# Designs tried in a protein design chat: VH-VL binders against Beta-1,4-galactosyltransferase galt-1 (galt-1). Part 15

Target 1, 206 residues: Beta-1,4-galactosyltransferase galt-1 (galt-1), of Caenorhabditis elegans (o16374r189to394)
Amino acid sequence: KMSICVPALFGNGYDAKRIVEFIELNTLQGIEKIYIYTNQKELDGSMKKTLKYYSDNHKITLIDYTLPFREDGVWYHGQLATVTDCLLRNTGITKYTFFNDFDEFFVPVIKSRTLFETISGLFEDPTIGSQRTALKYINAKIKSAPYSLKNIVSEKRIETRFTKCVVRPEMVFEQGIHHTSRVIQDNYKTVSHGGSLLRVYHYKDK
Below, E stands for the ipSAE of ESMFold2; O stands for the ipSAE of ESMFold2 at other seeds; V2 stands for 0.75 times the mean of E and O plus 0.25 times the DockQ between their complexes.

## First folded at step 5 (VH-VL; framework fv_spartalizumab)

Design u5 (from t63 with heavy chain N50I E100D, light chain T59E T100Y; at its last look DockQ between E and O 0.69; V2 from the best seeds 0.60)
Fold by ESMFold2 at other seeds, look of step 7:
Structure u5 (fold): chain C 206 residues (1-206), chain A 121 residues (1-121), chain B 113 residues (1-113)
Amino acid sequence: as target 1 above (206 residues)
Amino acid sequence: EVQLVQSGAEVKKPGESLRISCKGSGYSFTDYWMHWVRQATGQGLEWMGIIYPGDSYTNFDEKFKNRVTITADKSTSTAYMELSSLRSEDTAVYYCARHDYDSVGYPLDYWGQGTTVTVSS
Amino acid sequence: EIVLTQSPATLSLSPGERATLSCKSSQSVLYSINNENYLTWYQQKPGQAPRLLIYWASERESGVPSRFSGSGSGTDFTFTISSLEAEDAATYYCQQYYDYPYTFGQGTKVEIK
């Protein structure tokens, strides 16, 4: 069983078609629940309709939140709060939980293996609580809709600055945006995966 | 300019081992997969195995599993393929080839020059 | 293990003629998530390493002349040279990169009369 947590997503920077592609492609990969955190008051009408459609069809769990006003920390605290809430929602329920943004896709390298089979292999050691791997930024021109990996003409610009995680939620005490900060017991561990079996691609618009 | 330069030709006896090197230059060695492929005289191409030098992950065709070792040395940007317990049917040209997986759909784009190995009784 | 079967074994054609090569896979190499076929065509001239021509069954590699093309999906694939030139005399191989081991077809030798 797999789930995705999309932390605090504020609606101004996202195309509804990107959200459709994200949900549909990850559902095809076997993701069974996608948790999306957003302030629904900030969403345009097209985005609201799209998210409501998927929520009504049980493809996503949409969580509305409103933060108290504080200039100096609102963005950061919102994301850590949603990450923690999502971790807790999945603890004891979901076997593997991914933490990523809408424009990021975890993909298996070996195409004959499902995403679940790939992740299960990476967690074969029962003491592993999380896997962290580098983002690969793909700078691409988008030529068609719906967006897909084939329909994006890549300029082949790959940047590997940041990491993203997939975790066993029951083994994580404190989850960050880009890493697992703490596992629940000393003998559980976090692992950096070198990219041979699992990739995370971040697709940017030009 | 991407180049893959392999070690020179070898003549071996049955039961011996061989070790072929493949030095990659002109690219980030640890970011690309390296495949090993062989070709017996007058015959087709045979995939042997693969390594990702970034994390040393390997996979092999089952027919070679007990005889083949594939390694990489990041400091010299060199991959190695070792084949033990050589037999006459191991006589072939052995190639290394680079795989650019992150460009999606670009399989073996650069090949080494090949290493001719003859196993004679 | 996925077996790729190429036909014919040999084609002997005149310059300007169209060459049509078949590659049939024992299992589908179509990845349903991205709807791509993980099948590649290579050209190999005597004494040389193979050269990549076509990937994803139908996409030409950069610098490959437009007379080379590929088509097909799932298990049945075709490679075509629309108007043969003397330099096209070579052996052509298909390869799948869907599942380990990444097998090749046995090759089709194209000869120019």
Scores: ipSAE 0.568, ipTM 0.808, lowest interface PAE 1.9, mean pLDDT 82
Fold by ESMFold2, look of step 5:
Structure u5 (fold): chain C 206 residues (1-206), chain A 121 residues (1-121), chain B 113 residues (1-113)
Amino acid sequence: as target 1 above (206 residues)
Amino acid sequence: EVQLVQSGAEVKKPGESLRISCKGSGYSFTDYWMHWVRQATGQGLEWMGIIYPGDSYTNFDEKFKNRVTITADKSTSTAYMELSSLRSEDTAVYYCARHDYDSVGYPLDYWGQGTTVTVSS
Amino acid sequence: EIVLTQSPATLSLSPGERATLSCKSSQSVLYSINNENYLTWYQQKPGQAPRLLIYWASERESGVPSRFSGSGSGTDFTFTISSLEAEDAATYYCQQYYDYPYTFGQGTKVEIK
């Protein structure tokens, strides 16, 4: 069983079409629940209708969240609060939970294997609490859809400060936006995956 | 420009081991997969195995699994393929080839020049 | 293991004629999530390394002449040279990237009369 936690959605530039693509692609990959944190009062009408549709169909859980203020470092710690809440919602319920944004997609490398089969293999060692892999930024020219490989890749870069995690929620005590800060017990491990079996892409259209 | 330069031709006896190097340049060595493919005279292409230098993951065709070792040295941007317990049937040209998973699917877009290996006594 | 069967084994044609090569896979190489076929075509001339021509069954690599094309999906694939030139005399291979081992077809030799 797999879920996705989308931390607080504060940026403009997420339109309803992108949300549909994100939810539908991940559902096809076997994601069973997506948790979305947003200030619902700030959503436009098209976005509200889209999120309501998926919430009514039990594909997402929409959580109303307002960051009190946006000074210096407070926005980061506000997102840590949503990450912590989402971790706790999945503990004891979900086998694997992904933490990523709407424009980030986990993709299995070996095409004959499902996402679940790929993740299960990465967690074969029962002491592994989380897997972290580097985010790849892909600039695409022809198609804006993240699942289509007809996009002409004009720019690739790997970001050393930006990694994304998939975790066993019951084994994580403290989860960050880009890493697992602390596991429940000292003998549980956080592992960096180098990209041979699982990749995470951030598609930018410009 | 992207280049894959392989070590030179070798003549071996049955039972010996073979070690071929493949030095990659002009690209980020750890971000691309490296395949090993061989071709006996007058025969087709035969996939042997693969390495991802970024995390050292390897996979091999079952027919070579007990005899082949594939490694990579990130500091020199060089992949190595070793084949042990050589037989006359291992006489072939051995290629390394790069694949770019992120851009254009899984094609072998750049190939080494090939290393001719003859196994006879 | 996915077996790729190419036909014909040899194709002997005159310049200007259309060459049609078949590659049949024992299992589908279509990835349903992105609807792409993980099948590639290479050209190899004697004494040379293979040259990438077509990826994703139908996409032409940069710098490849437009007379080369590919089509098909799932298990049945076709490679076409619309008007043969003397320089096209070579052996052509398909390869799948769907599952390990990443097998090749046995090749189709194209000869110019």
Scores: ipSAE 0.591, ipTM 0.817, lowest interface PAE 1.8, mean pLDDT 83
ESMFold2 (binder alone), look of step 5: mean pLDDT 90; pTM 0.915
ESMFold2 at other seeds, look of step 5: ipSAE 0.541; ipTM 0.793
ESMFold2, look of step 7: ipSAE 0.538; ipTM 0.788
ESMFold2 (binder alone), look of step 7: mean pLDDT 90; pTM 0.918
ESMFold2, look of step 8: ipSAE 0.566; ipTM 0.796
ESMFold2 (binder alone), look of step 8: mean pLDDT 90; pTM 0.914
ESMFold2 at other seeds, look of step 8: ipSAE 0.563; ipTM 0.808

## First folded at step 7 (VH-VL; framework fv_spartalizumab)

Design v1 (from u3 with heavy chain E100D, light chain T59E T100Y; at its last look DockQ between E and O 0.53; V2 from the best seeds 0.00; counts 0 for: pae O 4.3 > 2)
Fold by ESMFold2 at other seeds, look of step 7:
Structure v1 (fold): chain C 206 residues (1-206), chain A 121 residues (1-121), chain B 113 residues (1-113)
Amino acid sequence: as target 1 above (206 residues)
Amino acid sequence: EVQLVQSGAEVKKPGESLRISCKGSGYSFTDYWMHWVRQATGQGLEWMGNIYPGDSYTNFDEKFKNRVTITADKSTSTAYMELSSLRSEDTAVYYCARHDYDSWGYPLDYWGQGTTVTVSS
Amino acid sequence: EIVLTQSPATLSLSPGERATLSCKSSQSVLYSFNNENYLTWYQQKPGQAPRLLIYWASERESGVPSRFSGSGSGTDFTFTISSLEAEDAATYYCQQYYDYPYTFGQGTKVEIK
């Protein structure tokens, strides 16, 4: 009943280990489907093999999204297009859809609750269409293991200006990168969560 | 320097209510859970509940659910624990303690000095 | 709720000896997402608040002497003082912070002969 949309894989900052960690850790949290948008022409061979493996094993839906040119404005609007496509793919199918990058994880604060239980609690009001939550930056001070949540010392700050969303896709008309732009009915709500129950951990490249 | 300073010792009668304050300083008060733990004389430690001052979310041990109220005042960086309908068995030292809970699992790292509460007829 | 059972209840040893304390949990405190154990050890001397020694079952808090260590996983945990000093006379508690309500073991009192 939960999915993740990764709106666009961009640049050479991600490696295959990171993608494996992202997919496996989110599967452990009960994410049933991960939609990944990428320009496959720009991926190195290790990345392609890894994404193909997970796609062939039905762990992800890999969507080739090629832009005719690479101006920053076109890239940004291309990312909004992938967000919209992914929202539509989940409407009527998925109960909760998360929008985040490969370096971000939605994590319940209360360990004994599953991600699904946590999200269900945040959406218990049936008029809530989306939840926006703040990022907690994670600094990699100990590098004895691959990038993962267990080996990174968290920073003491939460960045409140940058947020990520989890939505009920059937209640959202227009989804942005950091917010829900428009719900389908005026009485549906977008809300911000203060961080007690759900956080987004973001790996910072210092 | 992180400090948690609690209100002073109290003597109460059965049936009365108790309110203990815990003022946090030297850190971002709204970004850390505040926990309440008590200890009767010669006994072990008993977790009572907590609050996340950032959004006022609370959790309680079921034993105290109907008697305990935990609040926080962001403007004074102070957490409060109220225990109503006091009984003799509520005689204990009450501690507040700070917790930066996340998936990294940091524990109760700073403790208040404790507030001794005696409930007697 | 998760019950923590400590043993022994009391441990009476001479200075320089090795102290070994056990903490058993009624259910696993291993969080599968990050593969970490949410188990803490505290020291408490009479009239004082508990002092954090070990978190994540085995990580020493800053400023804690290296003679203190922790090990174990899942449901079985061990706390060790490799060479007991007079100042180590105290009660030691394990605590789980995996699930609400957070719970403490009943304590192991370490006495110096």
Scores: ipSAE 0.282, ipTM 0.711, lowest interface PAE 4.3, mean pLDDT 81
Fold by ESMFold2, look of step 7:
Structure v1 (fold): chain C 206 residues (1-206), chain A 121 residues (1-121), chain B 113 residues (1-113)
Amino acid sequence: as target 1 above (206 residues)
Amino acid sequence: EVQLVQSGAEVKKPGESLRISCKGSGYSFTDYWMHWVRQATGQGLEWMGNIYPGDSYTNFDEKFKNRVTITADKSTSTAYMELSSLRSEDTAVYYCARHDYDSWGYPLDYWGQGTTVTVSS
Amino acid sequence: EIVLTQSPATLSLSPGERATLSCKSSQSVLYSFNNENYLTWYQQKPGQAPRLLIYWASERESGVPSRFSGSGSGTDFTFTISSLEAEDAATYYCQQYYDYPYTFGQGTKVEIK
């Protein structure tokens, strides 16, 4: 059983097509629940309509949330609340929970394996509480149905200092935006995956 | 200007081991799979295995089980393939080839020049 | 293991003629996530490494002449040279990169009269 937490969806830079693509492609990969945190008052009408459609059709759980900003401008502290809330919603319920943004996809490298099979293999060591892997930027073409992706990398540089996590929610005490900060027992581990079996692809539109 | 440069031709005897190098340049060596493919004279192409140098994960065709070792040295951007217990049937041209997974599985796009290996007594 | 069967084994044609090559896969190479066929066509001339011509069954690699094309889906694939030129004399291989072990067809040798 797999879920996705989108800890902050800001209206700027996202359109309805990206929302449809995100939800449909992750559903094809076996994601069963998607939790989306956003300030619904700040969304345009097209985004509201699309999110309502998927909420009404039980594809997502939409959570109305206003992110506080501190004067120091550190965004990630404001998102800790949504990340923690989503972690708690999945604890004891979901086997694997992904934390990623709307334009990011966890994808198996080996095409004959499902996402669930890939993740289960990475967590075969029962002491592993989380896996983090580097974000890969790709240039993608998007077809209408199914929402398939054709990608051509237009640049050689891969930004590896930004990572995304998949966790066993019952084993994590404190989850950050790009890392697991603390596991619930000292013998549980956070592991960095090198990219041979699982990747996180980020659309590069600019 | 992606380039894969392989070590030179070799003549071997049955029972010996073969070790071929493939140096990659002009790209991020650790972010692309390196594959090994061989071709006996007058025969088709045969995939042997691969490595992801970023974490050294490897895959092999079962027919080479227990005879093939594939490694990579990140500091020199060089992949190695070792085939042990050579037989006359291992006489072939051995190629390395790059595979771009960053583009959702773009195919083997750059190939080395090939290394001719002759196994004879 | 996915077996690729090519036909014909040899094709001997004159310049300007159309060459049509077949590749049949024992299993589908269509990946449902991105709806692409993981089937590639290579050209190999004697003494040279294979050269990538077509990927995803139908997409022409950059710098490949427009006379080369590919089509098909799932298990049945076709490679076409619309008007043969003398430099097209080579052996052509299909390859699947859907599942391990990666496999090649046995090749189709194209000869120019």
Scores: ipSAE 0.298, ipTM 0.705, lowest interface PAE 4.2, mean pLDDT 81
ESMFold2 (binder alone), look of step 7: mean pLDDT 92; pTM 0.938

Design v2 (from u5 with heavy chain V104W; at its last look DockQ between E and O 0.79; V2 from the best seeds 0.00; counts 0 for: pae O 2.4 > 2)
Fold by ESMFold2, look of step 7:
Structure v2 (fold): chain C 206 residues (1-206), chain A 121 residues (1-121), chain B 113 residues (1-113)
Amino acid sequence: as target 1 above (206 residues)
Amino acid sequence: EVQLVQSGAEVKKPGESLRISCKGSGYSFTDYWMHWVRQATGQGLEWMGIIYPGDSYTNFDEKFKNRVTITADKSTSTAYMELSSLRSEDTAVYYCARHDYDSWGYPLDYWGQGTTVTVSS
Amino acid sequence: EIVLTQSPATLSLSPGERATLSCKSSQSVLYSINNENYLTWYQQKPGQAPRLLIYWASERESGVPSRFSGSGSGTDFTFTISSLEAEDAATYYCQQYYDYPYTFGQGTKVEIK
């Protein structure tokens, strides 16, 4: 019923513990499929083993891609290609698809409600094709697994320049990294959610 | 620092309406939930309702649903609670309290000083 | 609606004694995603707003003395003051923040003899 698209995982800025936390936490929230796009040749041994483990155990779908060269402009267009590929993989199959980076988590505000129940409520209006919400940045200094945030030093702010989307894939014609560019019919719409029922947390190191 | 400052004590008659303000300072007002809780003399705490000023979402305890209105003015960082058709049973101290959701949810971490309201026949 | 039942209603003890307060929930308040219980303990002295002491059933808020502690999971919770001080005379409330309405227990009044 729910999936996550991680459109690009580049460089050596991530460690295996972060991947484990991301996959395990989202699986607990009811995410059924996580699509991860990466150049597998650039991964270190620990990262490669971890991703292979989860792929072999059907927790993720790991999609290998290699750009002929890397420039910021070419990388950006390549990232839009992975977003489009992931959207199409979910069209007609998945009810709700999240587009977020590896260090971002969608969480329900009301604890008695599952992520699916929360998202279903936000899409109660059948003409809504996508929901967009702002990121909340949290400085991570030390964190526990599973996600207990007792040891995090937080710098609270809302960043409106970067938002993240959850969509009904069959209602979206063109998906961007931070917004839905086009819905399939004039009557369908995109909506911005202010954070009362669903939050997106972005964990960053300064 | 974070502060919640409420409007002053009030004396009301049955049938009138009550409007209490709660001004938040020292934090981003639209990023945090604001709760309203009351306490009758010698009684326990009673949750009334909540607002998220960022998108104006509200929720109320069913017992107050038809009498309570909770609003927020983002330009003044002030939340308001209005209770209509007052009764003697509405005599209480009314509190506003802040809810921080930053660490997957904290409970009510900052409280206003309370507003004493007396409803007398 | 989740009902919280506190016991005893009143607890009268001497300085240095251990106080143990109970809070029972009509439904589980354990959130399986982070494995935390969404239950808090507040202290309220006469004429004052409540003060947050314990969150997630067992975590002390910053600046709260170590003699205060909480434990339990799911539906059964306890709050303990290991060695009572005169300043601890107050009413203590549990509250759940798992589901709306965010209900409180009826309170336990702790008196120092």
Scores: ipSAE 0.528, ipTM 0.785, lowest interface PAE 2.1, mean pLDDT 82
Fold by ESMFold2 at other seeds, look of step 7:
Structure v2 (fold): chain C 206 residues (1-206), chain A 121 residues (1-121), chain B 113 residues (1-113)
Amino acid sequence: as target 1 above (206 residues)
Amino acid sequence: EVQLVQSGAEVKKPGESLRISCKGSGYSFTDYWMHWVRQATGQGLEWMGIIYPGDSYTNFDEKFKNRVTITADKSTSTAYMELSSLRSEDTAVYYCARHDYDSWGYPLDYWGQGTTVTVSS
Amino acid sequence: EIVLTQSPATLSLSPGERATLSCKSSQSVLYSINNENYLTWYQQKPGQAPRLLIYWASERESGVPSRFSGSGSGTDFTFTISSLEAEDAATYYCQQYYDYPYTFGQGTKVEIK
């Protein structure tokens, strides 16, 4: 019913333990498929082993992707290619697809409701193809895993310029990194959600 | 310093409407939920409803949903609670209180001073 | 609607004694994703707004004396004052914030003999 697209997981300086936490917490929330795009040649051995484990157990789909260059602007267009590929993989298969980085979590505000129930409520209007949600920065300290929000020093700012989307893949023609660029029908719409029912927490490493 | 300042005490007659303001200062008004809670004399606390000023989302106890309106004015950092068709059992102290989700927790960490409302014939 | 039932209704104790208050929820308030209980304890003295003491059932708010503590999980919760002081005479309320409406318990009045 729900999937996550991670349009770029590149290189060095990230923690395999963080990826385990990302996959396990999202699976617990009912995410059924996670698509991860990465240049596998540039992953360290611990990360490769971790991603292979989850791929072999069908919890993720790992897609090899190499950017031809790394100048300004090209990063966005390179991510647009992976975003588009992931959108197409989910069209007609997955009801709701999240586009976020591996250090971001969509969390329901009302604790008696599952993530799926919360998302279904936000999409009750059948003309809504996409929901943009502002994110909340959380400064993560290295502690015992998995991280608990009660143990994390947080920044109190809401970042409206760095939004993340959940979409109905079949209703989206063109998806960007921070917005839905075009829906498939003129009467379909994109909306912004201010954080009252669904939050996105972005964990920054220290 | 976080502060919630409510409008003053009111005396009302049955059938009238009540409007209480709650001005928040010392924090980012749109980033926190605001709750309304009342307490009749000698009684416990009764949750009435909530607003998230950031997107104007509201939720109310079903007991009040047809009589209560909760709004917020971002430009003045002020929340308002209106209760219509007043009756004697609406006599209470009305509080606003703010709510923080930064830790996924729900503490009503700051409360207004309370507004005493008396409804009598 | 989640109903919180507090007991006892009134607790009369001498200074230095341990006060133990109960809050029982009609439904679990444990959120399995983060394994936290969405239950809060407040202190209210006459003529004052409530004061936050404990959140997540067991976490002490900043500036709250260490004699105050909370415990429990799911549906059964306990609030303890380890050594009662005269200033602790108040009514104590639990509140759940798991599901709307965010209900309060009816309160436990703590009196000093």
Scores: ipSAE 0.480, ipTM 0.771, lowest interface PAE 2.4, mean pLDDT 82
ESMFold2 (binder alone), look of step 7: mean pLDDT 90; pTM 0.912

